# Ledger of designs, part 5: VHH binders against F-box/kelch-repeat protein At2g24250

Target 1, 374 residues: F-box/kelch-repeat protein At2g24250, of Arabidopsis thaliana (Mouse-ear cress) (q9zuh0)
Amino acid sequence: MAMKKKISTSSIMPDWSQLPEELLHIISTHLEDHYFDAVHARSVCRSWRSTFPFPSSLLRQSYSLPAFPLESKDLCCTLEKVPLFLFRVLTPPDAADASSEYFLGGLGQDKSNDHVELPSPLQCSVKVNVPGTEPILMNMLDCQIIPLGHKYRLMIGCNPEEYSAAFLPLNEQGGGGEFVALLDCTDLFLVLRSTEMRWIRLEKPSTASCKELFTFRGRFYATFFNGDTFVIDPSSLEATPLTPHIDSNFLVPSGNEELFLVKTDFLRCRVSRLDEEAAEWVEVSDLGDRVLFLGGHLGNFYCSAKELPHGCGLTGDSILFTVGSRNVTYPYKYGVHTNKRKAEDNINCWRSSRENRVLFRNRYDPVLSFRVER

## First folded at step 8 (VHH)

Design n01 (from b04 with T52L; framework vhh_enristomig)
Fold by ESMFold2-Fast, scan of step 8:
Structure n01 (fold): chain B 374 residues (1-374), chain A 121 residues (1-121)
Amino acid sequence: as target 1 above (374 residues)
Amino acid sequence: EVQLLESGGGEVQPGGSLRLSCAASGFTFSSYAISWYRQAPGKQREWVSTILSGGDTNYAESVKGRFTISRDNAKNTLYLQMSSLRAEDTAVYYCATEYDLPGWEDAFDYWGQGTLVTVKP
């Protein structure tokens, strides 16, 4: 099967440490787009670590911010740009026909330690050498790793905050690195402009709880659990209701070209596209080459199936739902007109990508995952 | 904030009937599927019934033909009409909305306080 090679410390022969530097360099040039393979290679020995640099795509870009205004003490505040990945874990022995699990999450090197933050706490880490300290053993299951973009998160002191954040970079014609950030702080919004470097308190445009913040075509979008949706201008900070009105569903930006509305009802999804000139939501019969990601604390987004690696198990016309703190992700095929209202359907039986169904569970049901030992 | 408030529980004799209510606020009630769950002492929480936004209903095998789920979108209220009650129906009954939009169950507690149903001989 055309899947990434599994590198395990227990299966790596001591003889690999004796490979010539020229051969290691050739291997290194073939791993430049294979993030985890590069990290795994660094676990073999000191010689390999000097040959395989820590992937730059896993280093976190950060923006230093003013002290958080809702804290009684001055704490360092930063906005981190965290790369997003989809991980596919396959169940042996028949990889092509085997059941699989998907995990969606942020991945990056923690700047305080030379270690990798994983999308799921149930996955092993890879072995990482930190100069002057004991090596940290980190093991990965054999996964396909698919880059999907970036997520921004707020760090106050050393801890990520639960506040939702949207980040808008501005044109760098007048000065490099200009941006506007918008935070949802429960009872109010906070805005930061890089040109002023001070927090601005902004009254929420809706009395309901904020569901999601995102950016699309140079503006902020805020959705609320009562179905309210507002477009916020990053310069004036004026909030304008999105027309036509939507109900409490998912808004998914597809690059800077399209905005999709996904209505869900257990086994059913209906997708519409915004026709900005007509000010109408137009239902679409298929998503073509698009894959939409919905749910979870990671926000809603899309990718093109053409940009996905062959054999990843995903095609166009797919909607993926992310469930729970473990970021387990389930694919759903769009465009299939089937009557799924049968009384025989048992919600407790719906699970994982193996059945091509969205997981429905109570809070006490265990999430399905592989058991891994370090 | 999303809030769910259950009511209508109480003591009843075997073969009796009760009607439970769940008052919802803080979200667009008519757009979400809403479920009833129950938890008996010493047991895991189990699913009882779901009603979809379009009105379609599903039931656990143990309650089919005895329980009826319904909704009143004008009142933002979910109902569970229980008939032919048995001792094994004794449980705290909960209302939940998390199944329409998977992925934030850990961030929000969409479970209500619950309402106790006791079936006594």
Scores: ipSAE 0.000, ipTM 0.321, lowest interface PAE 12.2, mean pLDDT 65

Design n02 (from b04 with S53W; framework vhh_enristomig)
Fold by ESMFold2-Fast, scan of step 8:
Structure n02 (fold): chain B 374 residues (1-374), chain A 121 residues (1-121)
Amino acid sequence: as target 1 above (374 residues)
Amino acid sequence: EVQLLESGGGEVQPGGSLRLSCAASGFTFSSYAISWYRQAPGKQREWVSTITWGGDTNYAESVKGRFTISRDNAKNTLYLQMSSLRAEDTAVYYCATEYDLPGWEDAFDYWGQGTLVTVKP
């Protein structure tokens, strides 16, 4: 007698809702670095949702500030800590080009919501705003999402401002800790100390326009379009010129130990590290496990390739150029020795080949507008 | 203050030639790569050509063989010699240094007013 094999759906699932709360709490502490896994766990049932807290890395932290002195005194002013991510769009296996596309931004929220709560990554989509089209839904499973740190954004009332901002925490406590903030307001700098909670007007140390503000080794750094660079003490507010003089506007702090200078032309990049004792820029032959992010509205920063997920398509010795409001990244492999010049060794040609691709725009906010749907 | 001032644009017949100039000040001109960009009406800005501090040149495929980029470090001036001009070359032409990244809109104010090239039939 012949029997037909039936395709049976495996219907036997463990009753995860019966796990003790103490055990769930232990599991949740191991998921704090895996924020999307924590969101997934929260979607299982109501007891899991109360046990697994919503990941703080997906929430916007804000600091209440005094009314902005260049605007009406009755306007609320806040500094938002916006998380930044690298998004990798996975190419379908049957696609002829088999390439990965990268874009850089933050996760935003629908303005109708006071809180962000993502459902399971298996069940959610992100609406991405693309200029010239209706918002598109992207399944989060079609993207690898890689955390890259934070940027700070000034809010005056309900409107984000395009002022360059640097934020220096003075203690390790989040939210309630002491800090100093420095803003580039075009004609002048504004400084706020958390201990005083009043705006201090500071003359710019250069007559040129400010290019970037960042923090490194407990001090502010300000770069200007004419190549002037100043180190500003957060207590005295004294500005000291950085020596030796830079011949590029790409300064990249690598943690608290290294400051890199990236010089580009259409054929190659050259990276130098500051040797403070010798007072010179020393060219680096390789970047090791470092990945440098350069340009665009998000400034310059670094991450370690060791912190990147396996299979993300990026390794060390990488420089990613970000283009304008599109935040599209163009990968360049530093230190690769080839006997022939390739099209991919030409930075401007590589950038130009991808310049017409617009995945999203976020000129006023490094955050992608999104709505999470169940 | 970094300043770039473009000049030399005008009206020309198809097949004609123009020489654009970009006068640079406020930085060490000889130490930087410098590029030409253009923006046609209703289109996005596009890269045209780059010359490195070492004198190496590169060109967009659409202008290769027709345009020649050059520099005079003694005069802090960048040039673009355009020949065999076509209707599609009609655009405002801008020069930019390594301080003005392609697609970096914050740097746009320092690219100057540009110089208009109009290829008339």
Scores: ipSAE 0.000, ipTM 0.317, lowest interface PAE 11.3, mean pLDDT 66

Design n03 (from b04 with A33T S53Y; framework vhh_enristomig)
Fold by ESMFold2-Fast, scan of step 8:
Structure n03 (fold): chain B 374 residues (1-374), chain A 121 residues (1-121)
Amino acid sequence: as target 1 above (374 residues)
Amino acid sequence: EVQLLESGGGEVQPGGSLRLSCAASGFTFSSYTISWYRQAPGKQREWVSTITYGGDTNYAESVKGRFTISRDNAKNTLYLQMSSLRAEDTAVYYCATEYDLPGWEDAFDYWGQGTLVTVKP
């Protein structure tokens, strides 16, 4: 009997389904903040799916609201928690290009395809649909996806509204439970407490147009284009001016720990950090490992360069500005190709210029400046 | 094989209470976010409540303050305590995993067979 053993290294693959559960649990703990890696791990086999929990941050939460009081029709309203991501695009991927294009967008749900495929690293795609251009289908292997947080949007019937919304859960764990929502409806603010489920009309504390709404340390913050800034208590709805006063600048909350003030003048900026105990804005000469993202309707975001994927092209001590507002759709499609655009998935997009680097100037006081290359 | 089996439904008078159970098997129950849904006759299926693998809870506005979701990871069981029941709560109640996933588009993942709750007028 002559038996030929066909040993082909190209046909020998690791049996990932045979990994010990203890090792899988260690990996799942490590992937807790790497949402797309966790989702891909769940697609390997049933054992991995049961071992790796689906990231709760990728689940789209929606809150049913009373009929919108400023509409003549009695239409259903919902407030959606939309995850926001930074997408890095390389052209081509092997280029020795020190700059990359970045798009800021949310995940959209596209119900136009009734066939759902199991996620696969080689077949996963993200649809980018920019008005006026052909839809771009971005493969997960060809782009880096960086979670930046969440944005709340108002839905009246089936249509998204461009009203600014701030959402304050009354439990610090960010799960389900009681909440207070604040909406900027142009002429007035609307407040909703989940315990009452009735719209409260609130007079704006400033005569100027509202620039942005956000939450920080359990309170609402409202900034206005004339530089007015107010802190609103979610229980009493009392608005108090932020001390010390600021003049028409950007506020960037960093979770519950830090509040930054960015003052801009052409290509120059100054950054300060709030010292609440001293009631002072303390100027910062550099941002260390911090990256600040400044935008219009999508708001302002913070991340640590330490939390960014290796090779993503972003470094600490950086401030990135929007290059213009454009409506884009970023539905995440697991193994499904789509070229359809849905209006309800469109949100304003942001993308960086080819070079957007903070340059320190030590001529007067510490001043940060940008290079913007085309 | 992932299985979800609902129980505890029945007929009740308005203002009454019921406790629903969902027994889970075939997966690591403690690692999953699990939800209750309901479908009234001739109506679209609606979300009722969610409990995350970490124990955080969320509720539809129509049931908030009346229903309580809980889980027992040692028994692989999900519960829905219903109080102050109304005629509008009449529906088949389902437990389900992994609803509203990005790119999965209303796809059935793992749904139970359901348990009927009838609030008699």
Scores: ipSAE 0.000, ipTM 0.098, lowest interface PAE 20.3, mean pLDDT 62

Design n04 (from b04 with A33V; framework vhh_enristomig)
Fold by ESMFold2-Fast, scan of step 8:
Structure n04 (fold): chain B 374 residues (1-374), chain A 121 residues (1-121)
Amino acid sequence: as target 1 above (374 residues)
Amino acid sequence: EVQLLESGGGEVQPGGSLRLSCAASGFTFSSYVISWYRQAPGKQREWVSTITSGGDTNYAESVKGRFTISRDNAKNTLYLQMSSLRAEDTAVYYCATEYDLPGWEDAFDYWGQGTLVTVKP
């Protein structure tokens, strides 16, 4: 027989696994907009895991497409929607904060690992290589994580391709999953309309190499390394030069409201906003609550400082520059020539393990994937 | 001359099954990627399924789990096995090639004449 003794102490902690279903449902409802908190809640116990659904924003949505039309590619392909995040990696607790770094990358469930859902954050650890020491094990979800939006990428078979992709949903108010996708395949553009699901070969509107593809106010925008910029109508596929002409390195769309032009020189950045009615670029004196992210191959993003987590270290009126192959982000305060951080002796902080997968592709598309640690 | 000839269409009840065939001639069938498309009344062509020369397959989300694409390279024939048919599957079904290189002409794809599938309400 088992003997049970009752000890009355103030140190008796509540049993979280015994919370009433009604209370769990109320908590779940409040966490709908806090997806990382929902993921943490799922790690408490099995009852919580069944009550809190896996956040759909962390799942990679994919679109099955016809076989890729270029010669030597004889595999079916998919277009993946990759959620993008900014990760702040802190120095060890015994070191100064001055060595903290930012990484830009995707986070989500990795289908190649045959995982049904994202593992518990406590089990999602990555070995971080620090010079002069053995690799340290770090839980990536303990980093400060800032959502930046989405990037689309082409997958041919199981291999990601370096082709730039822009995705435009059509008539969202009318319903239906209609879309148009535009791909930069180096020598030509490829267009796919969901209504036809057939690859259309489109002549590149500039002889120069394409730098970036994005969408703004229901149209495609293509920038080229020679400074050419074209607006492409998704219906007619007609390409027209952007007026007024730009000679900039960076265009940053801010939803459907504003298009920013960022010019950089040795001393400072200059930011202008497109005034479409006047057909001119108007230089702005400050960015207000805006934070602009210049992510190189990952694209350019915008967020409001009001949407950022408390204590994340980022303020409005800022521009964050990434260093491509290292994915290290350098903060820049608009109108100030100082406070730039340089990644001297940059640390490759990420390492693949049997239980954890960190993908930094030679195609310049860093994707972070996590799985249960054994 | 490249020719694609679809067959196997007809009338079925909801939940029924049909097998469509596409007989190919005039080109090296085994070297081409071939797809099924459909067009319902209203002129919207919709992609249904693709099979590569090596047998790799992909499907539109609306037919996944209900339709199966296959090919017989010895017979130069493409198949589409359709099950659990719905009223929304009513359309003219076409097979088409996707690997024709851009030439001097406007159309770079080869399309068949189509076969009608009607799922009765």
Scores: ipSAE 0.000, ipTM 0.347, lowest interface PAE 14.8, mean pLDDT 65

Design n05 (from b04 with A33D; framework vhh_enristomig)
Fold by ESMFold2-Fast, scan of step 8:
Structure n05 (fold): chain B 374 residues (1-374), chain A 121 residues (1-121)
Amino acid sequence: as target 1 above (374 residues)
Amino acid sequence: EVQLLESGGGEVQPGGSLRLSCAASGFTFSSYDISWYRQAPGKQREWVSTITSGGDTNYAESVKGRFTISRDNAKNTLYLQMSSLRAEDTAVYYCATEYDLPGWEDAFDYWGQGTLVTVKP
């Protein structure tokens, strides 16, 4: 990143605390698209901290919940809306056909102390293979950071739980009004309505493990590893099987407009959309401006390429796959020839991340924190 | 649940051949890409070969032309036919899948016990 490199790379070590406020304002305006550069700049001294506001995109919305019913202690319980980001490893400009490496993860500020918490298993460093040289080690915080969306997580006290959560606002304006939340607590589902603020226990509609919970067109969807999929009414809490049936494939909601079914072979992909009138899956020839993310444990979601920053390396009509707890993300273009990804490249990308992984607090949230002053 | 069980390793002289097998259970074998990896004493695990659900194969440069990966979907079994074995092929061999199996937290969790191949001069 140019901004990070411009701030940190100096042939002389000046006293940066003595920089005029006007120059700091100019630097601040150029750090809007570089979230960690803004956080780092704030740590230099007091004048920089007052000049560079803490990025609002790193602040998490949270919802206070009743004491967790599966916990023996009466601990503070919250549901947090965690922003998700794509981290792009920048290749040297002299590398003609270098493929970009991507990592998907969440990050945010911990308001209970002065730490910034990364709620994803991101590595502190990534080994990057540069043609003609030995591999170089790149810090993940020096990657380009691209905002993509969000996921919900349950917090009991200061500890995140690995339970999947889906959040349905009943007031569609601002998302801060009345809501219904659905949690997968492994052995059962829990439902919370904001109007009642009491936990409701639901028997799971399938004996298989729950793969994902999400919302689409005002209803909850639950997918299971055996291929079962159920639609749950937020008022009655009645679960009905999704028709037509899907195998062990991926469902990706594209806002409230389309529901996509992604069927993968490692080197090939087929995408279909739900035609509710015909009750069938219709294969699509292209995705237009859509970018689909198969995020594994982080969930499946979509964004428009038009909403992404210029030059971020992502284009429409593409699918990104995330593998395992290391969040290594494999991009490929849908609709081009065989939609083929190189197995060797994907395996090498996964391999390069092994030795540089961060310590995990749980399987989806690494303990990677740094002190931040507001 | 998900299990991968390797077999077929043993001691062999340079230039010899061995056939490794990996028996899979607990998932729809035919729908997944399956790989062979190996780990020599004092080294990190390295990728050897992959076969896709569609039957396409890929190999590490060090084994191209000497090893052949194949699968039998009716038997839920993966194979690695090794020929022209060298001392540097001495390793514990593992089969693995890295993609969206129930309980997958890390690729390491789906590695079997491995099968030892020793090539003695």
Scores: ipSAE 0.000, ipTM 0.197, lowest interface PAE 12.8, mean pLDDT 64

Design n06 (from b04 with D56Y; framework vhh_enristomig)
Fold by ESMFold2-Fast, scan of step 8:
Order: C-alpha cells, then sequence, then structure tokens
Structure n06 (fold): chain B 374 residues (1-374), chain A 121 residues (1-121)
C-alpha cells in the first residue's frame, strides 16, 4: 500500500490558558471522579482553577443543627460528613516502615495523625500524618487514594465531639434534604429529624457502651460491646433486639441490599448474610468481589474489588483488620466457611496485626502486646 | 494478674500419646478463647489448636485427627490430648489466652512458660 507522510508535530508548546471555557467545562465533568487529578488541573492557571471545581468528595460537608442540648453554652452545632479513604503509600526498599502500605483516614485540617491535609489549588503535594513519624509531604501522583465511604461526627463550635452518628437520608430519589440522624452521646442517644429540627432524647436500649451505629434498609442499627444489638425504627424510635440473635463481633452493611455477620473464633472467620424474610443468618461460602474492613474506632466498611484501582494489592474474598487509633489496616484472608485455607496463613496475618500494639482494657492501663517469637 | 502454667510434657516414642494441661488464673477463664502453640528448635512459633469460650475447636492441618483440645471451666484448665506422636511434634508447647476479637483495643494476649515434648525416633 501507498505510504503518506504524517503531519509534523509543532515544537511550539500549546497555550493551555487559551482553551475555551466551554471545552474546559467538558473536561472538568470527566475529572469529577478523579480526585487529585482534578486538584492538579486546578493548579495550572486561574482559568482552569475557576473552571475545574474543587472535588466535592474531598470536602467535609456539614449540616447546621439546633444548639446541642447536652452543652452549657449556646454554640453553633453542625453534623459533619467526614469522607474516609484508604491510602496506599509505596515505600522505597530502603525505608524502615515497609508495614506502612495501607492507612485509613479522612481529609482536612485535623489533629489526627492519620489525616491528609487538603492540597491548595497551587499544590501538587499532600501532607500525610503517619503514626510514629514526622509528617511526610507526599506528591499526590505517588499515592493511591481509594474512597471507602464516610462517617458523620458532631461539631460544637470549632470543637469535634467524638460522638458516633448514623445518618439516614429520606427520599434519596426526590433530591432529599430530609433526614434522620442518630447520635451516641455515651449516656443516651439523641435523634434529630430534619422535618422538626428538634433534639429528641432517647434512652439507650443497653447498659453497655455503644460499639457502632449504622443504617441498613431504612432503619438504625446499634451494636454494643456486650454483644447486644438493636434495630431502631426512625419514625417510632422503638428499639427491638435484632432477630435472629447474633453471637458475633462484627456487622458489616453492604449498601442497602446486604448485611453481613462476621463471626470470629480467634483465627477463623465465618461470614453470614441476613435473610430478613426468613429471619435467619445464612452462612456464605465466599465473599466474591467484596472486601470487608473491620475493627478499630473507624467501625466496619465494605468496598467492591471491581471498583479498586488496578494493582492496588487488594482482591475480593478478603477481610482487612484495622488497628485502633492509628487506623493502620492489615490484610487478612480467611477461608469463609471452609477448611481449605492453611492455618499458618491465618497465624501470620494475626501475628502481624498484633505486633507492637497498645492494648486497652476498661480497668487497666494500656499494655504493649506480647510479641510472638520467631 | 493473668498467669498460665503448662504441664504434662515429657519424652515419648513415635506413635505414643501425651496429655498436656494449662492451669489458668487471674482472669475469667470461661469467657476467653484459649490456644496451644508450639516452637521446635530453630523454627518459628506455630499455632496448634484453639478452643473458644463456646467450646468450638479448630486445629492446624499437621495435627488434625491426632490431637484433641478441651477445657474444664470449673477447674480453669485447658487440655491437649496428643496421640500418634511423630518426631516432627518435638517442641516446647505453650498455652495462650486470647480474646475472641470483639474489639481490637480491648484484646489482650498472655503466654505461659511452656512444657517440653520430645518424640525420640
Amino acid sequence: as target 1 above (374 residues)
Amino acid sequence: EVQLLESGGGEVQPGGSLRLSCAASGFTFSSYAISWYRQAPGKQREWVSTITSGGYTNYAESVKGRFTISRDNAKNTLYLQMSSLRAEDTAVYYCATEYDLPGWEDAFDYWGQGTLVTVKP
């Protein structure tokens, strides 16, 4: 066949600042799902910065609320939606912290050692607070950031209150501004309905400390450290024990469709799915594309391996355990309802997650975990 | 103060049997999972068996069908019945009390001093 000469590429650099605003808007629409790519685009020039909005998923959304009824000062009260991310830090072979591959944390200005400071519109780097080290300035191009969902927290004035909150949006398909929120205020629960904008005091259904609050299929679920679990109706506020009864450590909601029960027998995990119609827990043989994140003060999360970046090191049918206040996540692969996986694999992951941990007991000072001998 | 004291180790010939005991004190024994581990010379510590507070048992593949773990909550004692012993079972055997993973920050891990088992070929 006949060969044609291609048009030679000009050596003159394109003037990106002269792109039409309409074209920049089309590009920005395609970057809304690419968090730091959008932030990087905003650093090019003023025209791009005005055209490419700061990613809403990186901002802490808030709801203005009535004055907090358990506070002596009449201060502004807000419910803050805190986005949670899994950060994968690629550690050079010569670095001492090879265990620092995965961290869970939020974004924003915070005193937490796990938080990444929001990059400025002119900044391509984020400041990462890594437990046990000086804060590290990382180029966002060298860090994989995986969204895992969000948590809600109560803010009174400028101070965060460490109250767990569950948020139930009403009429999601109707562009809903309506919601019901449930807060664990240690001694009692507080409920807020957006239609009334009034705090409702609710007696806790258990004498034990609340472990987690979450929403599933239009209801609130409250778990307690003594194993009690209650379902709370958002309209009547009636608390009923979860049926069938659970004897497990972890409930993991997978959106609004599936509720998983992870039962741990030391180094063995069995996972069951709730069948509400049959009122029974049905044991599952595998988790498919699901990745479960368990434990620590961050609670329990789910993500789909299909939505994870290629090469992130995580696969489906896995359970990851999070270590307390440091939010460090250690991968662990249990055989779900099978005797096929080797016990040695389970021991190694469990051992790694327990090394150098400070263990808290309600009646005792923190203690360093005893190391398993090699 | 949590204390674990292993006993029952000794020398046996291949194919023999031994029963190990672990006496526990200083905590509510019936509320925790208790495990047996072993460490052979020059090797890493290896998990052998666990029994939960509810009596559920699990075993390492290398000992499955030969070892039986049990507990007596009234006596605060853990047992390991070992049968069909092999040269590869030669190790110091330890018991450890472990929480059932209800909350990571409330968990604790305590180890006993160990008891030596020697299987002579």
Scores: ipSAE 0.000, ipTM 0.174, lowest interface PAE 14.6, mean pLDDT 63

Design n07 (from b04 with D56W T57I; framework vhh_enristomig)
Fold by ESMFold2-Fast, scan of step 8:
Structure n07 (fold): chain B 374 residues (1-374), chain A 121 residues (1-121)
Amino acid sequence: as target 1 above (374 residues)
Amino acid sequence: EVQLLESGGGEVQPGGSLRLSCAASGFTFSSYAISWYRQAPGKQREWVSTITSGGWINYAESVKGRFTISRDNAKNTLYLQMSSLRAEDTAVYYCATEYDLPGWEDAFDYWGQGTLVTVKP
């Protein structure tokens, strides 16, 4: 279902098509850091469209892959590099009980269209369920949108498949464009090397279900729900156990320098950093400028708070939990150690205090739903 | 100890109806959103429906108009009333709760073996 874009100009409104090209270039320079303002500028008229290029940070790279071996229909298969964003949803400013909630999502350019467009789910109006009133219609582009990075998505035919996936570019500085991809397909792993362009079946190194696949320091990491964790060489595909062992908790790479372990229990979170020389997990008291994003089908990843826009409501030393396929996001401030805030150290208390929340956008149903409680 | 126990599955003819139940214990049931998911043989888990603590309801497009989710907070029980069943509805049905600690949702969204629904033409 494609969303229809409404473009209109009027003689009652200023005729923006008469704006000099030199002035448009000055305006475009000021929009380089404002992704959706640049996209909106492109919709004014043909002159503006040619002057304001589609933001390169929103472009999706796509890789043609061999037909997927677990499908009987020999459907075309592609791997897409999708930009990932955090959306902040605000209640109307006149509401005394206003709150802000967050959810994670991706967007990109549809290259099959003659026109450069944002994916329709981020352009649609969504109904916000407010108790005691009729649902409120809001435009998702009016949300505060915070860029976080990229994720990879497998497309089989025209349908997205959200397998746990890790993508490792090889010799990126050398310009080869080569890569190795590792997919968790439930009962087995699939490997694709760009040099061979054929699917390789790989037995899982653990009998437990795979929790997550990611890359760190040029190798694949696979975590399993029983706490098994393996480091997989991208050339030999040999799996070796990670030492020390982890206990069914989140493992988060922070760049190529640090690996964090987040333990959750019924009261609080504890974060440890891997000391590879000592082969031990060392508990940390704070995360500094780091923001950790954890959970569900989106995987675990990191963001630097110094790269976040001012006024976005997020600071360093924070953990955001995204719950399963439901994409419900809970912010948790790590490192608060005062007697007055001991209740806010409690994970259950912290979660229960967030009754006004974005319910979720389900990956099987693109309709967004929100709840606002008095 | 959080526990969810599904029941009510069985074999039914196309166009038939079934009512699934999920008995919950070990948490404050009335305070959390609860969902139904299903998994057909050889396929990925699929979301079916959610009911929030405030009573707001959402459905997957494939079941909209045919399935009805409800909850009984006094009995700590979640229900799924299924009507106009199709062969494509054949799956193991699981209930899942938001009352999973961060980092536990993928490991503890489902409790037990679920309940099997088979629609035979």
Scores: ipSAE 0.000, ipTM 0.160, lowest interface PAE 13.6, mean pLDDT 63

